# VH-VL binders against Laminin subunit gamma-3 (Lamc3): the designs that were tried, part 2

Target 1, 177 residues: Laminin subunit gamma-3 (Lamc3), of Mus musculus (Mouse) (q9r0b6r508to684)
Amino acid sequence: HIRSDFRHGAGGWQIRSMGVSKRPLQWSQSGLLLGLRGGEELSAPKKFLGDQRLSYGQPVILTLQVPPGGSPPPIQLRLEGAGLALSLRPSSLPSPQDTRQPRRVQLQFLLQETSEEAESPLPTFHFQRLLSNLTALSIWTSGQGPGHSGQVLLCEVQLTSAWPQRELAPPASWVET

## First folded at step 7 (VH-VL; framework fv_ivicentamab_arm2)

Design g23 (from f5 with heavy chain S105Y)
Fold by ESMFold2-Fast, scan of step 7:
Structure g23 (fold): chain C 177 residues (1-177), chain A 120 residues (1-120), chain B 110 residues (1-110)
Amino acid sequence: as target 1 above (177 residues)
Amino acid sequence: EVQLVESGGGLVQPGGSLRLSCAASGFTVSRYYMNWVRQAPGKGLEWVSIISSGGSTYYASWAKGRFTISRDNSKNTLYLQMNSLRAEDTAVYYCARSGYRYWDYGMDVWGQGTLVTVSS
Amino acid sequence: AYDMTQSPSTLSASVGDRVTITCQASQSIGSWLAWYQQKPGKAPKLLIHKASSLESGVPSRFKGSGSGTEFTLTISSLQPDDFATYYCQQYYSYSPETYTFGGGTKVEIK
């Protein structure tokens, strides 16, 4: 799988508006300040792009740090490839039961064409075509969350790949024999 | 063990209909892409239809409007309803399992086939 | 249209021979190609998927290679069990209704 943990900087991530780089990222050691304005998106570096078909049906996992009393803003993942584009909403919104401050929250985005999650769902093979030559993977938000949402840090992004060698147990849907 | 068994083939006159069944054992059809593939006597393999794990269906252009792929999850069985049959549809019909992800698409489990003969 | 052309349609070989079968796509299909073996009166058996990934239980003498429009299946030392018809199939298509098999290559005893 592919990972950005921001330990040593922004790791090639960029803020873009309408596809053009606009302004510098604010990096706070071990995290990027997720303060996106209207029309802005946080765009992934080249290591997340290209042939990502191994990630079909697998999650993109974002780890966020939210300040005391804060909530993450509504975050969406935008994918573009092979002339196609779509936005995905989180597949789950887990809240840690931990009372430690500041809290960490993980958002999971399944890379599949489910009607429940895609704003403009694609047929299965069009989605796989998009993943065969991914030209953009971007994080955007449709608004600010309540309470200090402008201080939310993006701490990690993971693009998950399948494990056919059984170093990790495969999902039941692959091996129902 | 993993197994697919087709049934429902037979002799039918042009314009007639048949429904083929494909019973699965050792795995759950609803969790896989399932295919119908046919082979005319002495000819090569020809893809007919697929149903995704999510229930989306796709057909060869010549099969659209005449053939319908479906499954019954409670019976763990795949079906192919064939209408308006033509002499050119004479073939052994195989059901085959493939994965829903790109590296799994290869059809790794096949039935032994059921013969459909369309003749007067 | 993703037409798949297999060559040769028939080849004669002896046990121990190195056999090469070619599959050509009319358009680039990346690596989205599977190889199948079919023995007379039997259903096809998957040998290789994603152009070069050998299926579990398939002998290592089978090797797939290629990408884009040119693909090959090589049998490095032909065994008696390998006399069969071989098919390639593309699954790159953006719509499954355009899925295509090659015409097949029959490997016969010389």
Scores: ipSAE 0.000, ipTM 0.476, lowest interface PAE 14.0, mean pLDDT 79

Design g27 (from f5 with heavy chain R101K)
Fold by ESMFold2-Fast, scan of step 7:
Structure g27 (fold): chain C 177 residues (1-177), chain A 120 residues (1-120), chain B 110 residues (1-110)
Amino acid sequence: as target 1 above (177 residues)
Amino acid sequence: EVQLVESGGGLVQPGGSLRLSCAASGFTVSRYYMNWVRQAPGKGLEWVSIISSGGSTYYASWAKGRFTISRDNSKNTLYLQMNSLRAEDTAVYYCARSGYKYWDSGMDVWGQGTLVTVSS
Amino acid sequence: AYDMTQSPSTLSASVGDRVTITCQASQSIGSWLAWYQQKPGKAPKLLIHKASSLESGVPSRFKGSGSGTEFTLTISSLQPDDFATYYCQQYYSYSPETYTFGGGTKVEIK
């Protein structure tokens, strides 16, 4: 699996707007400040990119640290590759927790085409092309600034490539010849 | 094409239990966030519970511990198990799909509702 | 919990009027608010998502605006089909009370 834990800095992540870096990341020992402005996204370093077909059906997991009284902002994961783009919503919400305490929450994003309706999502073959040469993996938020209860930190990003028991194995056409 | 149909409502006495069903057609419930929303006679809408596509569940504070949202992916059906029912739980119960496929939308598909009456 | 306060609870208007309904969140919800229309005996109908995005097939006289804690639904020229109850709903929170509705605004004939 591929991981960023931010123990020693931003690890190559960048804030981008319209494809261009606009401002420096804010880092602490606990992670990256997740305070994106309108049109900004947090872009992954090269280790998350390239041929990620083995991650088909597997989650991208974000770990956030939320201050007392705070809530995670709405987060979307954007994928780009082979001239295609797709945005994903979390496939799972964090477990309910006491919001009076600082807490860590995890958001899971399954790397699948997101709907069965033929006209809405990427067809499976197009999604395979996107994953075969992933050129961007980015985190988008609602653009929430630091509020009454402080700022949310991004503590970890993990991209999973293992298939437990082959239950979520890709279609036969995904595998390398 | 896309529709939700609730069933399982009826008259039940206080302290009783009831399970509501919501059958989906034209889409797969496991790919969406699914909600239960209720409306007491002559009152406003009140959110009850949600289940994410990944299976995480959340409840209104008054429902937690008494109500359980679940789904059966093989039957493409959403459920709400209601225990320790009170007169205040009398309402029309709607199931509704959150528009997860459009990533930013609210509840875009609703069932017709099923009436639950809690009375002695 | 994210409490949603909707005002007014009842509004009397005539065909052709400009109608304004307000929704206030107890805490910032960004733009994660939807507006619904409900007619008697019917399930609610989604009108607007993400505060200002009009749903397909909804007339352009309906307009949503706002962000953070204050939101507004405006009907620019009220039509007979618009006499109904309107609800706002937040879907921002990832806490246990994930979604909250406002109390509703009944738009009735003057």
Scores: ipSAE 0.006, ipTM 0.530, lowest interface PAE 12.9, mean pLDDT 79

Design g28 (from f5 with heavy chain Y100W W103Y)
Fold by ESMFold2-Fast, scan of step 7:
Structure g28 (fold): chain C 177 residues (1-177), chain A 120 residues (1-120), chain B 110 residues (1-110)
Amino acid sequence: as target 1 above (177 residues)
Amino acid sequence: EVQLVESGGGLVQPGGSLRLSCAASGFTVSRYYMNWVRQAPGKGLEWVSIISSGGSTYYASWAKGRFTISRDNSKNTLYLQMNSLRAEDTAVYYCARSGWRYYDSGMDVWGQGTLVTVSS
Amino acid sequence: AYDMTQSPSTLSASVGDRVTITCQASQSIGSWLAWYQQKPGKAPKLLIHKASSLESGVPSRFKGSGSGTEFTLTISSLQPDDFATYYCQQYYSYSPETYTFGGGTKVEIK
C-alpha cells in the first residue's frame, strides 16, 4: 500500500489551483487542515503517481477527524493520467454515529470506471490507461456551503493495491452470449 | 460462431479516399474494443486504430487527421474511413476484436483482411 | 515511447528443436504483452495473452514468460506446423500509439 499519515508534516501534499501551487498547508500532529477555498484542490505527492493499475477496483481511503456536531464536507477525488481525467465520489458514506464528541470517519473511493453517481462513466480501457501513468491525484470539496467550519482534519490517505499475483476476473457484462 | 468479415478494399489513386467495413456476427461490436491493423506486402503488422466499448478513439500518429475509425451499432459493423491516401498505405487491412478480458486482453478474433492498393 | 524490439528477425530450426524468441519494450509494460502466430496468406492467431497465459486450443509446447521490459516466447519441441512468423504486441498503453507490434520473427526450416 501507499500511505500518508502526516506524522512528519504535510508529506509533500500541496494546495493547488488550476495546477499551480498556491498557499501553505496548515499542519498539526492530528493531520492537515482540510480548509480548501473555491477552485483549490489538495494534490498528492509523487509516491501516489505513476503506474497504479494494481489499485484497480481497490479503494483510496481517506481518514478524517470531524469536530463535535460537524459533518464531513462533500469530498471528491480527482484522477488525471494519459490525458484523461475522472472525478470520483465516495463509494460509501460513514455510518451514522454519535456526533457529541470528535470522531474519525473514513471515506472510501473505489478506483473503477463507474460510480453510482457518475453521469458519463469512463470506458474500462481508458480508466486502465489513466491508471497506467497517473499524473495527478487530488482531493477537493464540491462547494463552500454555509456552516463549513474549516476544522476538519485529513489524518491519513491510503492508496490500496491488490497483491501483484492476484488476477481479477473480467466483468460478466463483457462476455457475449 | 463469432466472426469478422472485412470489405471495401481496392485500387485507389494517391490522394484518394476509401472506406473499409468490418461486419461482425456472433457478438456485439459495441461491447468490445475494436482494432484496425494493417500489413504491407512482405512487411510486419502495424497497428492503425482502436475504438473502445465506450466510443473513444485512438490512432497511430501517422494516421491521425487522415483516418477515422467508427462503428454503427445498429448494423453491428466497424468502419475505417481513409482520406489523403499515399502509396505507403498499400496493405492488407484487418479488423480485430479485443478487450473483453481487461486484465488479459489480446486480439482474439480477426477478419480475413481486405487489400488496399494505392497506386497510379 | 513503447518501442517493441523483437529478436532474432529470422531463425532456422529443425523439427524437435527448442526455439526461443525475445521481445524487449523500451519502457516497462508490466505483463501487458500478447504473442501472435501468422502463416503466409493468413490472418494472425493469438497464442498468448498477459505475457504467459495460453489461449484455448494452443498447444502446451508454447510458453510465454517475462515482465517489465523483457519477454520470451519458447516452443519446447518445434513441430512442422510451427514454421511461421511470430509477433509480440504490447497493450499496456495506446499513447504513444505507434509501433505497438514487434518487428516479427520468422521461424524457417533449417
Scores: ipSAE 0.000, ipTM 0.461, lowest interface PAE 16.2, mean pLDDT 78

Design g29 (from f5 with heavy chain Y102W W103Y)
Fold by ESMFold2-Fast, scan of step 7:
Structure g29 (fold): chain C 177 residues (1-177), chain A 120 residues (1-120), chain B 110 residues (1-110)
Amino acid sequence: as target 1 above (177 residues)
Amino acid sequence: EVQLVESGGGLVQPGGSLRLSCAASGFTVSRYYMNWVRQAPGKGLEWVSIISSGGSTYYASWAKGRFTISRDNSKNTLYLQMNSLRAEDTAVYYCARSGYRWYDSGMDVWGQGTLVTVSS
Amino acid sequence: AYDMTQSPSTLSASVGDRVTITCQASQSIGSWLAWYQQKPGKAPKLLIHKASSLESGVPSRFKGSGSGTEFTLTISSLQPDDFATYYCQQYYSYSPETYTFGGGTKVEIK
């Protein structure tokens, strides 16, 4: 799989608006501060891009650190490729938790075209075409202004693939075809 | 036993319509990408249409607007509705399965084919 | 569009021969290519998927190779049961409305 854990820096992630690189990220050993303003998105580095068809049906997992009294912002994942774009909402919401303590939350985004959460899903073949040459993978919020949720940190992003990118050797198809 | 059985072929006049059926056993068609592929007498294989596991449909450019691929999950059956038939549509029509996940395999299960003859 | 050019269209061979069939895509299809065998009056049979992955039950004398735009199917020692027509087929999801077969290669008795 492909992973950013932010232990040694922003790892090539950048804030963009209208496709142009903008403000410096606020980084710490704990992660990136999600203080996105309207029209801004947090854009993934090159290692998350390119041919990601083997990630079809697999999750993108975001790990957040939420402060006491805080809530995760309404985060969406935006994908662009082959002239197409799609925004996905989390496939599952975290269970209700005691908000009096700081906590870690995982958001899962299933890379599928017909998510119930997608407002305008793509036809399956168009979505697979998008994944064949992914040119952008971005995190954005539909919240109000800078830091809708205050001090929420992005601690990890993981893109799951059925096979390692450098090694493709599918098992015999007799079981799963 | 995993198998596909086509039916509905026959003789039809130019401009006519015909609906082909493909009954599946041993697996569920809604979980797979399903294809229609045809072969004119003495000619090569020609892809006609595909329906994805999610229900999206795609067609060869010459088939678009005349042919409709569909499935009935309750009957575990794939269909091809063929309208405005022409002499050049004369062929054996095969249904074929493209695997559980699109990247797992090519078309691994084929029916025996059903002959469609378009002639006056 | 992803045009698939298969060569030769026909070849004559004897039992025991090494046979090579080539398939060329008009643009890169990665490794998303399958090979099929078709005997007269029968449905096609999948031999190889993802360019080089042999299907269960297919004899090991069949081998697929290649990536991008150039692909080959090799039969290392032709058997009587191998006289058939062979087709390549791209299933690269970047081609949104088209999956394409090659024109076929008929392997005939010499």
Scores: ipSAE 0.000, ipTM 0.478, lowest interface PAE 16.3, mean pLDDT 79

Design g30 (from f5 with heavy chain Y102G)
Fold by ESMFold2-Fast, scan of step 7:
Structure g30 (fold): chain C 177 residues (1-177), chain A 120 residues (1-120), chain B 110 residues (1-110)
Amino acid sequence: as target 1 above (177 residues)
Amino acid sequence: EVQLVESGGGLVQPGGSLRLSCAASGFTVSRYYMNWVRQAPGKGLEWVSIISSGGSTYYASWAKGRFTISRDNSKNTLYLQMNSLRAEDTAVYYCARSGYRGWDSGMDVWGQGTLVTVSS
Amino acid sequence: AYDMTQSPSTLSASVGDRVTITCQASQSIGSWLAWYQQKPGKAPKLLIHKASSLESGVPSRFKGSGSGTEFTLTISSLQPDDFATYYCQQYYSYSPETYTFGGGTKVEIK
């Protein structure tokens, strides 16, 4: 799987806007401040791009930290590749939480050809072509206006693969005599 | 061409159960967020429940524990199972699709509704 | 919980009038608000999504505006086809009451 945990910085993520230069990200040890304005998107670094067909049917998982009494903003995930584009809504809504404490919530986005922007979904073959050469993966949300201070932090982004690498795999055979 | 058709409404005694169906045509329900919304006679719209494309379900606080939203992808049909019905559940029940334009779309396709009357 | 308050509950107007309906959220919902039109005996029809984006086929006399907690639907020149009940709906919340509707505003002939 491919992951950004933001422990040592923004990790190559950038705020971008059509025809306008990017503005700096606000980073802390707790994560990136999600303060996207109208027309802005948070764009993934190259490690999330390229051939991602092993992630077909698997989730992109965003971990957010929300303040007490707050709710995560509406978030869309936008994918571009092979001249195609698709926007995805979360495949699951966050569970209701105790609002007394700051809390972490996860949003999952299934990488399937589902599209609420289209009158019809993309054919599976076209979506697989999009995933075979992913040129952009971006997080978009409603702009709160320039005077609004968002308190929601992006703590982690994970792109899940069907066949993740095993870590510290034990020896295939071990026979003690 | 894109249509939702509800069925299964009728007269039920208090404490009874009823299952509503919502048949979709022209699109696939598993690819959308699907809602149930009700309207008591002469009253306003009241959201009941939602099921995500991934299958996660959420309910109005008064519906939780009594109502269950589900879908059968092979039949392209959405359901609402209603248990422990009360007189105040009397309403026209609509199914509605959250629309074309991702998170920002609202509910763009609605059925014509099915009337549920809870009365002795 | 996001309570949605519409005002007025009833509005009397004549053809050609400018009609304004207000929707107030108990907490900020950004621009995540839709407007619906409902005629007697019919299902609601989506008019506007994301506070100000007009749906295809909806006449340009309908305009949505606002953000945060205060939202307005304006009909610039009321037509006979516009006498109906109008509802706002927030779709920002991830709470147990995920999508809340306002109480509705009935636009009646004067």
Scores: ipSAE 0.006, ipTM 0.516, lowest interface PAE 13.1, mean pLDDT 79

Design g31 (from f5 with heavy chain G99T S105T)
Fold by ESMFold2-Fast, scan of step 7:
Structure g31 (fold): chain C 177 residues (1-177), chain A 120 residues (1-120), chain B 110 residues (1-110)
Amino acid sequence: as target 1 above (177 residues)
Amino acid sequence: EVQLVESGGGLVQPGGSLRLSCAASGFTVSRYYMNWVRQAPGKGLEWVSIISSGGSTYYASWAKGRFTISRDNSKNTLYLQMNSLRAEDTAVYYCARSTYRYWDTGMDVWGQGTLVTVSS
Amino acid sequence: AYDMTQSPSTLSASVGDRVTITCQASQSIGSWLAWYQQKPGKAPKLLIHKASSLESGVPSRFKGSGSGTEFTLTISSLQPDDFATYYCQQYYSYSPETYTFGGGTKVEIK
């Protein structure tokens, strides 16, 4: 699994706009301040990029810390690779919680086509091609979040990979008569 | 043909319970975000509840603790269990489908609605 | 909470008129707004999603515009079939319990 937990810094994550680094991240021991402005994206370091085909059908998991009375902003995960681009939204909505206390919220993004049927605007074969050479993985929002969203911290990002199936010789090859 | 058909509405006394059903055809309900939306006679639309494709449930603040959204995948049917009904719950209840990317599109398929009347 | 204020609540118009309905959000919702049409005794019909994306089969005289807090639905040349009530609905928040419809705009014959 590929992971950023931000315990010792920003870990190579950068704020970018149109592919260009714009401004410094605000970091603390609790995580990165997720205060993105119009046109800005939080871009993943190289360890999340390259051939990620083993992550097909697996989740990208974001852990956020939300202040009392706050709400997580509408986050999208943007993927680019092999000349293709796709934005994903969480596969599950965040669980409702007591807003009087600071809380951690986990968002999961399944790395698969947004439609299961042939009518998808990005067909499965295109998505597999995108994952074969991932050139960008970015976090962004569609606008300002409600309430105190400016104090939302990104605490962890995990990219999950399926474990490769081991090759096994059939028992018949050993004891066959 | 893609369609939703609600049933289970009727007259119930205050404090009573009622279970609404929404039968889907032409698509699989478990693969979509599914909504309940209500409309009091002569009034506007009011969102009630949603169930995600992953099974997470959410409710309007006034519905929490009284209403429960669920689905039976084997029957391709969505449900709304309504308890402790009040006169203010009198409305036509609609079920409606959202895409897998709920945030990208609105509710594209709606049932015909079923009337719930709460009165003595 | 996201309050959705829709105006006017009712308007009288004639066939051929240009009709504009406004929807205002109490906080920015980006472009995450849908428009619905409802005829008496019928379920709502989705017209526009993501503020400006016209649904398949919806006549091109319907146009959605806006972003942030100000949104409009425009019917460029009102037809007899367009006399109905129209609703906006935000779906921006990650907390669906804050999702809201506007109060509706009834477009009636002048």
Scores: ipSAE 0.005, ipTM 0.501, lowest interface PAE 13.4, mean pLDDT 79

Design g33 (from f5 with heavy chain Y100H)
Fold by ESMFold2-Fast, scan of step 7:
Structure g33 (fold): chain C 177 residues (1-177), chain A 120 residues (1-120), chain B 110 residues (1-110)
Amino acid sequence: as target 1 above (177 residues)
Amino acid sequence: EVQLVESGGGLVQPGGSLRLSCAASGFTVSRYYMNWVRQAPGKGLEWVSIISSGGSTYYASWAKGRFTISRDNSKNTLYLQMNSLRAEDTAVYYCARSGHRYWDSGMDVWGQGTLVTVSS
Amino acid sequence: AYDMTQSPSTLSASVGDRVTITCQASQSIGSWLAWYQQKPGKAPKLLIHKASSLESGVPSRFKGSGSGTEFTLTISSLQPDDFATYYCQQYYSYSPETYTFGGGTKVEIK
């Protein structure tokens, strides 16, 4: 698994706008302040990039810390590679919680082409090409933000990889005509 | 063609139980967020429950502990098990499909509704 | 919870009129709002998602606008088929417990 837990710093994550590094991140021991503005995205360091085909169908998990009375903004995950781009929404909703208290929320994103009735928005072969040389993995929010979004902290990002399995060949003595 | 058809509604006494069914055709329920929404006679729409494509379930606060949303993938059918029914649960119950992910679209496909009447 | 307040609750209009329905959220919901049309005895029909995205097959006279806490549905030239009750619905909350519909606006003949 590839992880950023932000215990010792921003870990190479950067705020970008139009592909250019935009402004400094705000960091604490609790995580990165997730206060994205219009056109900004939080871009992953190189360890999340490159050949990620083993992550096909596996989740990217974001852990957020939300203040009392706050709500997570509508977060999307953007993938770019091989001249292709795709935005993913959370595959699951966080458990219901008392919003009057600080809380941790996990969002899960499945790394797969989205399927829609009749057709996927990106053919499987193209999505596999995108994952074969991932050039960007970014977190962004759509819309203008929910007021208290500037106080939400990103505490952890995990990219899950499937473990390759080894096959056993039968012994030569088992082969018969 | 994409379609949802509800069944299982009827008259039940307070404290009783009913199980509603919602049969889907033209798409696979396990690939969508699926909702139950109700409407009391002459009143507005009220959200009841949702099941995600991943199987996570969520409920309106007044439904939690009494209602259970589920699906049977082999039958391509969504269910709502309703227990400890009260007079205020009287409503037309609709099943409705959200997009593949909750944020993608609103509820784009609805069933015709099934009437549940809770009365002695 | 996100309270959704719709206004007016009822409006009377004539064919050809421009009709505006408003929806107010008690807290910011970004653009995560849908509009539905419901005719008597029928299930609701989705018109607009994500505040302004028109659904396939919905006439272009329907327009959604707004973000944050204030949203509007406009029908630029009311047709006979448009007399119905309209509902807004937020789907911003990461907890479905706060999932809410507006109270509805009935558009009826003058």
Scores: ipSAE 0.005, ipTM 0.511, lowest interface PAE 14.0, mean pLDDT 79

Design g34 (from f5 with heavy chain Y102L)
Fold by ESMFold2-Fast, scan of step 7:
Structure g34 (fold): chain C 177 residues (1-177), chain A 120 residues (1-120), chain B 110 residues (1-110)
Amino acid sequence: as target 1 above (177 residues)
Amino acid sequence: EVQLVESGGGLVQPGGSLRLSCAASGFTVSRYYMNWVRQAPGKGLEWVSIISSGGSTYYASWAKGRFTISRDNSKNTLYLQMNSLRAEDTAVYYCARSGYRLWDSGMDVWGQGTLVTVSS
Amino acid sequence: AYDMTQSPSTLSASVGDRVTITCQASQSIGSWLAWYQQKPGKAPKLLIHKASSLESGVPSRFKGSGSGTEFTLTISSLQPDDFATYYCQQYYSYSPETYTFGGGTKVEIK
């Protein structure tokens, strides 16, 4: 698994607007302040990029710390690779929680080309090609309207990978040429 | 043919309870997010509650603690249990189908609605 | 909660007119907005999902556009069957924020 827990700093994450690095991140021991403005994206460091095909069908998990009375901001995960781009929404609604106290919320983004989650869905082959050379992985939130992202901390980002299967001689029916 | 049919509406006194039913045909309710939406006479649409395909439930802030959304998969039926009813709950109540995920397609199938009147 | 503001609240129009209805979200909702048509005494009917995707069986004179916070529904040549109330609805948010409808726009005969 590839992970950023922000215990020792921002870990190479950057705020960008239209691909250009814009302003400094605010960091604390508890995480990154997720205060994104209109047109801004929080961009992942190199360790999340490159060949991520082992993550196909696996989740990207974001852990947020939400203040009392607050709500998780609406988040999209933007992926770019091999000349393609795709935005994903969380795979499900988070479980109902007591909003009276500060809380940890996890959002899962399933790395599949589902039309229900993707803003502009891609055919399976194109999505797998995108994952074969991931050049950007970015977090985007609603940048307009008070009460969202301004007081929410990003505590962890995890890119989940399936373990590669041990090399075995497959049955003839499984061999492709 | 895909249909939703509500029933269970009627006249009830303030503080009373009603259970609304929404019978589905032509599809399986457990595969979809299902909604209750209401409309007071002459007013706009107001979302009440949603149940996910996985069974998670969410409510409008004014409905939480008084209303309970549920389903019976064996009967292919959605329910709304309404307690501690108030005059301002007077409305036509619709059930409506969303997609497998919340953002799938909007609400593409609606019932005809059932009228709930809360009056002494 | 995402506030959805529709304008105008009422619109008087004649058959053949071009009608434009606007919906504004208080925060970005991407393209996750639907448009509904409701005739008196009837349940709402989904016209458009994902801001611009026309539902099967809906006439091509209906067009949705926009993304982020600004959305429009346009009826290019109003027909008698189109006098109705129209609602936008966001389906981007999730718990504790959830589905919200705009206030509605009544398109009535001039």
Scores: ipSAE 0.005, ipTM 0.513, lowest interface PAE 12.8, mean pLDDT 80

